# VH-VL binders against Epoxyqueuosine reductase QueH (queH), part 1

No score or structure here was measured in a lab: all are predicted.

Target 1, 182 residues: Epoxyqueuosine reductase QueH (queH), of Dehalococcoides mccartyi (q3z8v0)
Amino acid sequence: MAPKLLLHGCCAHCTAYSFKYWQEQGFAVSVYWYNPNIHPFMEHQSRLEAMRKLSAEMGFELITEPSYHMAEYFKNVSANVDGRCRICFDMRLGQTAAYAAGHGYEYFSSSLFISPHQKHQDAVCSAEALAKETGVRFAYADLRKRYSDSRHITKPLDLYRQQYCGCVYSEYERFGKPNSPA
Positions, changes and structure headers below are counted from each chain's first letter, unless a header gives other numbers; antibody chains aren't numbered by Kabat.
F, E and O are the ipSAE of ESMFold2-Fast, ESMFold2 and OpenDDE, as the mean of both directions, binder to target and target to binder. V2 is 0.75 times the mean of E and O plus 0.25 times the DockQ between their complexes.
Where letters were taken out, [cut] stands.
The coordinates of atoms that the task and the answers printed are left out; those that the model quotes come from them. Centres of patches stay.

## First folded at step 7 (VH-VL; from s48 with heavy chain A31V S56Y, light chain Q59E)

Design c3
Fold by OpenDDE, fold request of step 18:
Structure c3 (fold): chain C 182 residues (1-182), chain A 120 residues (1-120), chain B 115 residues (1-115)
Amino acid sequence: as target 1 above (182 residues)
Amino acid sequence: EVQLLESGGGLVQPGGSLRLSCAASGFTFSVYEMSWVRQAPGKGLEWVSSISSSGYTIYYADSVKGRFTISRDNSKNTLYLQMNSLRAEDTAVYYCARDRGWSYGDFDYWGQGTTVTVSS
Amino acid sequence: QAVLTQPASLSASPGASASLTCTLRSGINVGTYRIYWYQQKPGSPPQYLLRYKSDSDKEQGSGVPSRFSGSKDASANAGILLISGLQSEDEADYYCMIWYSDAYVFGGGTKLTVL
């Protein structure tokens, strides 16, 4: 039997090649949606809808966490907004690893590791720490050089494309005034 | 079939340097931690160093800290050990081992080893 | 003084059972750690045998005969490798290992002779 891998999906455009990659490596891959960092709620829903469409197209199992946990996100980052990304990774990958552990997955990973726009090392460190904590193995691959390939897969699907990382802080950083604190 | 093949061993004088390589095949290299373990002639096993699948987390034995550097290239399925300031007590067979990581911590596969001899 | 202590040698007859001990240093609770066991035959690299933390947390290495089993002796603060139905091919060096204080630590090894 192929080893089971739970792939955290940060967005459809990152997940496409990530899923393909791990599937081709011989894993039985399911995609897990848990992104409390995506705000506002309607943005979260737009990106989730894109993921659902991708799931239907590529034929992978999509597991969605019932809880949004936006309030918990802000509770966790309020004391350290500058360090929010690591907290974000810990929440998202933590929930992924926990779900994996509870449902018989041998490995967990994330589509975050294909994005050139993410703090790659921080995300990896988060995942490694969580692997140690939960006992679920972390499946790592640096797929940043394949980011464009992932986008090529999703291009014909006409999926929603995000314009910022996800959180309201990243939105402000993207569209707000420079050197003006939020 | 899982295979690990060490290379780079040889004779070197004290204070010299060597770089060991371990070529891995038969498995997904990037999802495994890797380790170096050495064995002096007629002696037991001694852990040298370990590196996470990503390469961001590294551990060293106290006996080699500051002198040895472990690294990996996942694109080449290769593990490395840069050994500087070599000492006579570093003389050993150096094994490359696959490590199943934080959950298990076992070396489930070993290479045949490469011999390092430090002598004047 | 050493984190892991193994007897230097052990002898047993074919068909008998051999118990190899791996004693943890005082202050280190054996119940907390997974004990890993390796077999090394002359001229060969070590081979993974099994790991044992508890009856619910153990694993047999691939291709390792069922006559090899792991256990613990809490009173002795030791991991135990039991080889039942000892065969001549079981003659080898056996090493225990744990992950301790951000390091892998091996025992000194036990040379098992099959008489």
Scores: ipSAE 0.714, ipTM 0.909, lowest interface PAE 0.7, mean pLDDT 95
Fold by OpenDDE, fold request of step 18:
Structure c3 (fold): chain C 182 residues (1-182), chain A 120 residues (1-120), chain B 115 residues (1-115)
Amino acid sequence: as target 1 above (182 residues)
Amino acid sequence: EVQLLESGGGLVQPGGSLRLSCAASGFTFSVYEMSWVRQAPGKGLEWVSSISSSGYTIYYADSVKGRFTISRDNSKNTLYLQMNSLRAEDTAVYYCARDRGWSYGDFDYWGQGTTVTVSS
Amino acid sequence: QAVLTQPASLSASPGASASLTCTLRSGINVGTYRIYWYQQKPGSPPQYLLRYKSDSDKEQGSGVPSRFSGSKDASANAGILLISGLQSEDEADYYCMIWYSDAYVFGGGTKLTVL
């Protein structure tokens, strides 16, 4: 029997190759959607719809967390805006690991580890700490070199493409005025 | 079949250096923590070092801190142990072991070991 | 003062039971830790046997006979490896291990002789 792996999906375009990779490694992979960092809500829904389309196309099980947890996200981030990314990882991967632990998954991972736009080491450190805390094993793979391959998979699907990481701070960083404080 | 094959052992003078390698096969290397454990002649087992699957988290025994460096290359399915400033007391068979995680903590597979002899 | 203490040697007859102890240093509560057990035969690397924290948190290594079992003696602050129905092939060194203070720590090992 293949070991069960819960793959946190940060977006469809990152999840495509990530899913394929872990499946090819012999894991039974389910994708978990929990991204309280994505704002506004309609952006969250657009990206979720893209994930649903990918799920249908690739045939993986998509599990969506019923709660958006927007208030909790801002509560946590407002305490340390400069450290918001680590907080974001802790929330997203924390929920993933917790769900995995409660539903018989031996491993958890994330599509975050394919993105060159993420603080890779911080995300990994978050995952490792959470693995130790929850008892669920962390499945790691540096897939940053396969980022383009993931985009190649999703290209013909014409899925919604995000233009920023997800949070309003990242949106401002991308589209705001240079050297203007957030 | 899970296999771990150590190499790089040999005879070295005190103060010298060696680099051990452990080639892993038969499993997904990047989802396992890896460890080095050594055994001096006629003595018990001594943990040397462990490294997380990513390589970002590392632990050392006090006896080797500052002298040994554990590392891994997941693209090559290989674990390494750089040993510097070797001492006579470092003489041992060095085993590579697969670690099923910090929470599990078991070394469920071991290599055959490679012998390191530090002598003047 | 060692974190883990094991008797140097133990002898038992074929068919009998052997109880190998792994005593934790005073101040370290055995109930808090998973005890890992390994078997090593002459000229061979160690082999994983089992781990035991509690009856609800234990695991038997793959291919390890059921006659090997783990337990704890709280009064002695010790982990116990019980080998029932001893066979000649069980003659080996046995090591216990824990994760303690960001380090793996082995016991000194027990040489089990099957008479």
Scores: ipSAE 0.744, ipTM 0.915, lowest interface PAE 0.6, mean pLDDT 95
Fold by ESMFold2, fold request of step 18:
Structure c3 (fold): chain C 182 residues (1-182), chain A 120 residues (1-120), chain B 115 residues (1-115)
Amino acid sequence: as target 1 above (182 residues)
Amino acid sequence: EVQLLESGGGLVQPGGSLRLSCAASGFTFSVYEMSWVRQAPGKGLEWVSSISSSGYTIYYADSVKGRFTISRDNSKNTLYLQMNSLRAEDTAVYYCARDRGWSYGDFDYWGQGTTVTVSS
Amino acid sequence: QAVLTQPASLSASPGASASLTCTLRSGINVGTYRIYWYQQKPGSPPQYLLRYKSDSDKEQGSGVPSRFSGSKDASANAGILLISGLQSEDEADYYCMIWYSDAYVFGGGTKLTVL
């Protein structure tokens, strides 16, 4: 019946509207959690718990990858920290596309495409290459102008609110520079 | 009903330029990869170029790389091919083709083609 | 060496079967590729017929009769298009295609004649 779409969820706050959008486009949407870029592990767990609460409130299926793969993240990124965002997109979207291919999803996408804080073009290029490699279609919409709609959905839920993008490099960039919060 | 309509073909001198257009209707153009495929008179099919649904990822055949530019305007449901430095070997019917993706078939709809003739 | 090689022509009788081959270059394993097949009649654009990678990864094109099917011959390193119950309207050129090295690559085509 409705085409199946696997939506990578980078965080609850980006996922809320992204899920609503693709559901309204007529897809049967499941949300996929795989975020080895979130450190330390307790920060990862706090963001995952926020996603679980969102799943319960919005009624979407949440699929969690049981392995965190932190060591693999650092192995892949450490030689090219300046270029880490593309490597991170390849890891997260690659796992999402592979899961979609193995479980009968016609489409995949990501809540990354609503975020004004991400390298949008790099994420799109990563997803397009992975779609061609796996044979799963990439469903694309530029939702950055709708980011406030996502926050309006999550605000009354009192979800855990992340303070940096996710990785320890981004944490240092936010808090370790002069005149940054400690 | 899926429709693809090519235009912009014609007779041109070697070294000249042409711009091909493909008007799409009957489907959500913005979620499909689009391609140009050509066929010289009496010859087989040759893929020319492909462009992703977003326009960020582009591929070219070696035979046209550096001379042809594929582009798209999703707000106008139109695919383009700018052809520069044309050679006699570029003489062909040029087809616009829709790509449904690797798992679900490629080039499932084709236009009727537009003819490009390169001669002096 | 061409990436894909097809025989230039093939003849078969009405009601019989035709087996059209698409051989991959030495060093390219047919088992790992999706093989796409297209039919083209004179004066018309090509039409998508089907694709085949494995029995669990295949597709019939919309409106394409079940008498068209895909398979592979691993010992010959080839994709196969089988057309059973040949009809006169099956006279056409047939092309195979793969995605290889950042390019779509077509075979040279086989002209099928139904005598």
Scores: ipSAE 0.007, ipTM 0.575, lowest interface PAE 10.1, mean pLDDT 88
Fold by ESMFold2, fold request of step 18:
Structure c3 (fold): chain C 182 residues (1-182), chain A 120 residues (1-120), chain B 115 residues (1-115)
Amino acid sequence: as target 1 above (182 residues)
Amino acid sequence: EVQLLESGGGLVQPGGSLRLSCAASGFTFSVYEMSWVRQAPGKGLEWVSSISSSGYTIYYADSVKGRFTISRDNSKNTLYLQMNSLRAEDTAVYYCARDRGWSYGDFDYWGQGTTVTVSS
Amino acid sequence: QAVLTQPASLSASPGASASLTCTLRSGINVGTYRIYWYQQKPGSPPQYLLRYKSDSDKEQGSGVPSRFSGSKDASANAGILLISGLQSEDEADYYCMIWYSDAYVFGGGTKLTVL
């Protein structure tokens, strides 16, 4: 039997090639959606719907966490907004590793590791710590040079395309820089 | 199927340096944590250092901190141990060991070892 | 006090059973740890035998006979390697190991003699 891998899907555009990669490495891959970092709720739903469309097109199992948990995200982040990305990774990857431990997955990983726009080392350190805590193995590959391959898969599908990482802090950082002195 | 081959051992005077290598084959090296474990002549096993599959998380035994540096090159399927400021107490057979992680048989495969002798 | 303590030697007859103990330091609860066991014969590297935390969290090493098994004795705060139906090839050094305080820690080893 192929070893089972639970792949956290941060978005459809990162997941397309990440899924293909781990499948090609011989894993039985399921994709897990848990992204309380995506705000507002309508943005979360737009990205989730894009992932559902990708799942139907590529034929992978998509597992969704039933609760959005936005309030818990802000509770955990409010004391350290400057360090929030590590907290965000800990939440999302932590839930993924916990689900994997409880449902017979030997491995977990994330589509985060294909993104050229993420704090890659922080995400890796988070996943490695969680693997030791939960006993589920972390499958790591640095796929940042393959991001264009993922976009070539998703481009013909006309999926919703996000404009910022996911959280309102990242939205402000990308779009909220005033030209005038305050 | 799994093979681990250590190299780089030898005779070194106290205060000297040595670099060990471990060539891995027969498995997907990049998804495993790797470790060095040593055994002094006539003595038991002593863990030396571990490095995560990505190389970002590293642990050392207190006896080697500041003197030894573990590293890996996933593109070459190779684990390394840079040993500086060597002492007589570092004399041992050094084993490369594959670590499947917390759940699945830590140190499930071992190399044959390479001998380091620190002596005047 | 050592984190893990093993008796230096143990003798048992062919066909009998041997219980090799791995005692954790007072203040460290054996119930919360995965105990790993290794066999080492002269001139060879160690070989992974099995790990045990509980009946629902255990693993037998590849090719390791079922006559090797793990358990725990909570009253002695010890992990146990049981070898039933002892054979002459079971004569070897046996090590236990845990992950403790950011380190892998081995016991001192037990030399099993089969007489």
Scores: ipSAE 0.007, ipTM 0.623, lowest interface PAE 8.7, mean pLDDT 89

Design c3
Fold by OpenDDE, look of step 7:
Structure c3 (fold): chain C 182 residues (1-182), chain A 120 residues (1-120), chain B 115 residues (1-115)
Amino acid sequence: as target 1 above (182 residues)
Amino acid sequence: EVQLLESGGGLVQPGGSLRLSCAASGFTFSVYEMSWVRQAPGKGLEWVSSISSSGYTIYYADSVKGRFTISRDNSKNTLYLQMNSLRAEDTAVYYCARDRGWSYGDFDYWGQGTTVTVSS
Amino acid sequence: QAVLTQPASLSASPGASASLTCTLRSGINVGTYRIYWYQQKPGSPPQYLLRYKSDSDKEQGSGVPSRFSGSKDASANAGILLISGLQSEDEADYYCMIWYSDAYVFGGGTKLTVL
């Protein structure tokens, strides 16, 4: 029997190849949606819809966390905006690992590890720490070189494409005035 | 079948360097932490170093810190141990071991070992 | 003082039970640590036997006979490997191990002789 792996999905475009990769490695993969970092809510919903379409196309199980946890996110990052990414990873991967532990998954991972735009090492460190804490094994793969391949998979699906990481701070950094404080 | 095969052992003079390799097969190498454990002739087991699946988290025994470097190439399913500034007390059989993670912490599979002899 | 202390040797008769101890240094509570046990026969690498933290947190290695079991003695601050129904093939060195202070630490090992 194939070992079960819970794959955190940050977005459809990152999840596509990530899912394929772990499936090809012999894992039974389910995708877990929990992204309290994506704001505003309508952006969160747009990206979730894209994930749902991908799920239907690729045939993977999509598990959606019922709670958005927006307030909790801001509570956690408001005192340390500069360190928000690590906090973000801890929340998202923490919830993933916790869910995995409670539902019989042997491994957890994330599509975050395919994105060249993420603080890769910080995300890995977060995941490793959480693996220790929860007892669920962390499955790691550096898929950054396959980022474009993931995009190619999703290209014909005409899915919503995000233009920033997800949080309002990243949105401001992307579209706001240069050198303006967040 | 899980297999670990160490290589690179040999005779070296004090102060010399040696690079050990461990070729892994029969499992998904990239999802396991790996460790080196050594055993001096007629002595007990001594942990040397461990590395996370990603390679970002590394631990060393105090006895080898600053002299040994553990690394891995997941694309080659290979674990490495670069040993510099070798000492007589580094003489041992070096085992490669699969680690099921910091939470479990068990070395569930071991290689046959490779012998390192440091002598003038 | 060593983090883990094992007696150097132990002898027991076939069919008897052997109790191997792994004593933790004072100040280190055995109750908080998962203890791993390994068996090593001459000319062979170590083999994983089992791990024991508590009755609710324990595991038997694959292919390891049920006559091998782990426990703890809180009063002695020690992990215990119990081998019941001792067989000649059980003659080997046995090592305990814990994860302590960002390091794996082995005991000195116990040589078990089956008389």
Scores: ipSAE 0.649, ipTM 0.892, lowest interface PAE 0.8, mean pLDDT 94
Fold by ESMFold2, fold request of step 18:
Parts: structure tokens; C-alpha cells; sequence
Structure c3 (fold): chain C 182 residues (1-182), chain A 120 residues (1-120), chain B 115 residues (1-115)
């Protein structure tokens, strides 16, 4: 039997090629949606709907439990907003690894590792620590040079396109600064 | 089948440098953590260093910190150990070992080893 | 005190059992660690035998006979490798290992003689 891999999906545009990659590596891949970092709620729903459309198009299983834990996100990050991205990775990857451990997945990974806009090493270190804690293996590939391939898959699908990482802090950083692309 | 083949051993003087390589085949190298373990003549096993599949999480034994550097090239399926400031106590057979991951740490496959001799 | 202590040698007769101990340093609780065991025959690299933390967290190495088993003696603060039905081929050096303080740590090894 193909080893089972639970792939955290940060958004449809990062997930499309990441899913294809791990499937081509011989894994049985399911995509896991847990993104309490996406605000406001309607932005979260727009990105989730894009992921549901991608799931239908590519034929992958999409897991959307547990519910949107926005309040827990802010509880965890509000005391250290400058360091929030590591906390964000710990929450999202931690939930993914825990779900994998409880549901017979030998491996987990994330579509975060295709994104050129993320703190890549911090996300990798988070995932490696969580693999140690949970006993689920972390499957790693640096896919940042393949982001355009992911966009080639999603562009024809006319999916909702996010304009910031996900959190209101990142929205302000992109649009609230002088010379922001607004 | 899993194969690990070490190379680069030899005779060096104290204070010298040597670079070891381990060629891997028969498994998906890029998803496994890798380690170096050494054994001095007539002595027991001593872990030297480990590197995660990504290369970002690295551990060293206290006896080699600051002198040895572990690295990997996933595109070539190769593990490396750069050994600087060598001492007589570094004389050993150096084994490349596959580690199933930080959560397992079981060194389930070993190479045949390469011999490093540091002699004055 | 070394992190892991193993007796230097142990002898046993063919067909008997050998119980190899791996004692953790005072202050390190054997109950919280996975104990890994390796066999090394002369002229060969070590070979993974098994690991043991508890009856619900253990693994037998590929191709390792069931007469090799792991356990713990909590009162002695030790991991145990039991070899039943000893054969001449079991004559080897045996090492235990744990992950401790950001390092893999091996015991000093036990030379098992089958006479």
C-alpha cells in the first residue's frame, strides 16, 4: 500500500502543485484545511471555497475539521505580534500532525513549502519539531521554484485570489504602509 | 534495496582536514534524516552528527562541535562530513546511517564504513 | 557517571537465555525513553535489532527473530535485551542507545560469548 500523507493546504494556489508533487512521489495524499490565521471570516470562506473548487477539479479528499479557531489564533499571537509567524506555523502544522497521528497517516507536509512569501526555514523547523513530538514523519521538499507551476494549474480555474498572507497583521503590512501596493 | 557507501577516508596529520561522502540509493533520500557514527579501533560506537531531511536541523556530538560540519545534497543523494582540526582521538571507522526521522531515531541501515586515521 | 552503562561481557550456554542490561544514569528515568538495541559482529557494521519504550511502543527490526525481545526493569532503571534460545551466531557485541540532551548516546557495549 502507498504510504498515506496528510497535506496541510494553506490555500488553493499553493496546494495544486504541492498535491501533484507528493502524489507523483507515490503517496496517497489527502489535503487538510486548518487556517485560523485567515481573517476576516469572509476572507477565510472565500479561500476555503477556492480550495473546495480545486478539490473537485483535482479529485483529492479535502478534510475541513476542526472548525475555524480564530479566537485561539489571536489568543496565541497577541502578546508577540512580531514573532507571530512561528506561532502561526506551530498552530497550523501542529493541528495537521495531530490529525495525522490520530487517523493513520504516516506522513504529513504542507503547501507552505511552495510559497516564496513565507518564512521557509521557520516553517520547516516547526514541522520537524512537531514530527518529533507526534511521531508522524515530516515529508519535506523545497518547492519554492515550482510556485509558477501551481499557478498554471489554478489560473484556468478562475479561483478566488488572495491578496495577503492571511492574517489582519499581514493585511496591514501589505496595504497600510507608505508605498504599499494598495 | 537500501545501500549506503562511504568514501573519503584516509591518513591525515593532526590539525588536518578530511571530507567524507556517503552515496545513498534504494530509497527516497530526501525524506530521511541521516547520521554519522564512528568507532575507534577496539572501542564502542560513538554518534558524531545528524542532519534532518531538509538540512535545517543539525546536531553534533560535543566532541566534534566547531570542528566538523555535516551537510547533504538531496539532488545527488549524498551525505557529507567535513572534518577540520583533526585530532588523534578522531581516528575511527566512520559509518553513514539512515535515521527514520527525529521521531524514530533508529539507525535502521548502516554503510560499511570508511577509515580515518589521524597520526603524528 | 556515563549516561548508559552496560556490563563489558556476558557468557551463556547454547540454548539458554541471556539478559543484557542497559542502565541509565541516576536522574534519568528509563520509563520515558525509547531504548534502541544494535548487534555488531566482528568485521561488520552494527545492525538494528529492536527498540522498546513500552508494550504499546516497540518495534522489531526487519528480519530480527522473535527470540530477541526488549523490556525494562524499572527498579533497576534499566533497559533489557533478552535473547532466548541462544545460538552460536548470537556471539557479538550488543549496544544500547537513547536520544538524550540533543544527542544520540550509545552504551559501552556488551560482548556476548556463547559457550
Amino acid sequence: as target 1 above (182 residues)
Amino acid sequence: EVQLLESGGGLVQPGGSLRLSCAASGFTFSVYEMSWVRQAPGKGLEWVSSISSSGYTIYYADSVKGRFTISRDNSKNTLYLQMNSLRAEDTAVYYCARDRGWSYGDFDYWGQGTTVTVSS
Amino acid sequence: QAVLTQPASLSASPGASASLTCTLRSGINVGTYRIYWYQQKPGSPPQYLLRYKSDSDKEQGSGVPSRFSGSKDASANAGILLISGLQSEDEADYYCMIWYSDAYVFGGGTKLTVL
Scores: ipSAE 0.006, ipTM 0.554, lowest interface PAE 11.0, mean pLDDT 89

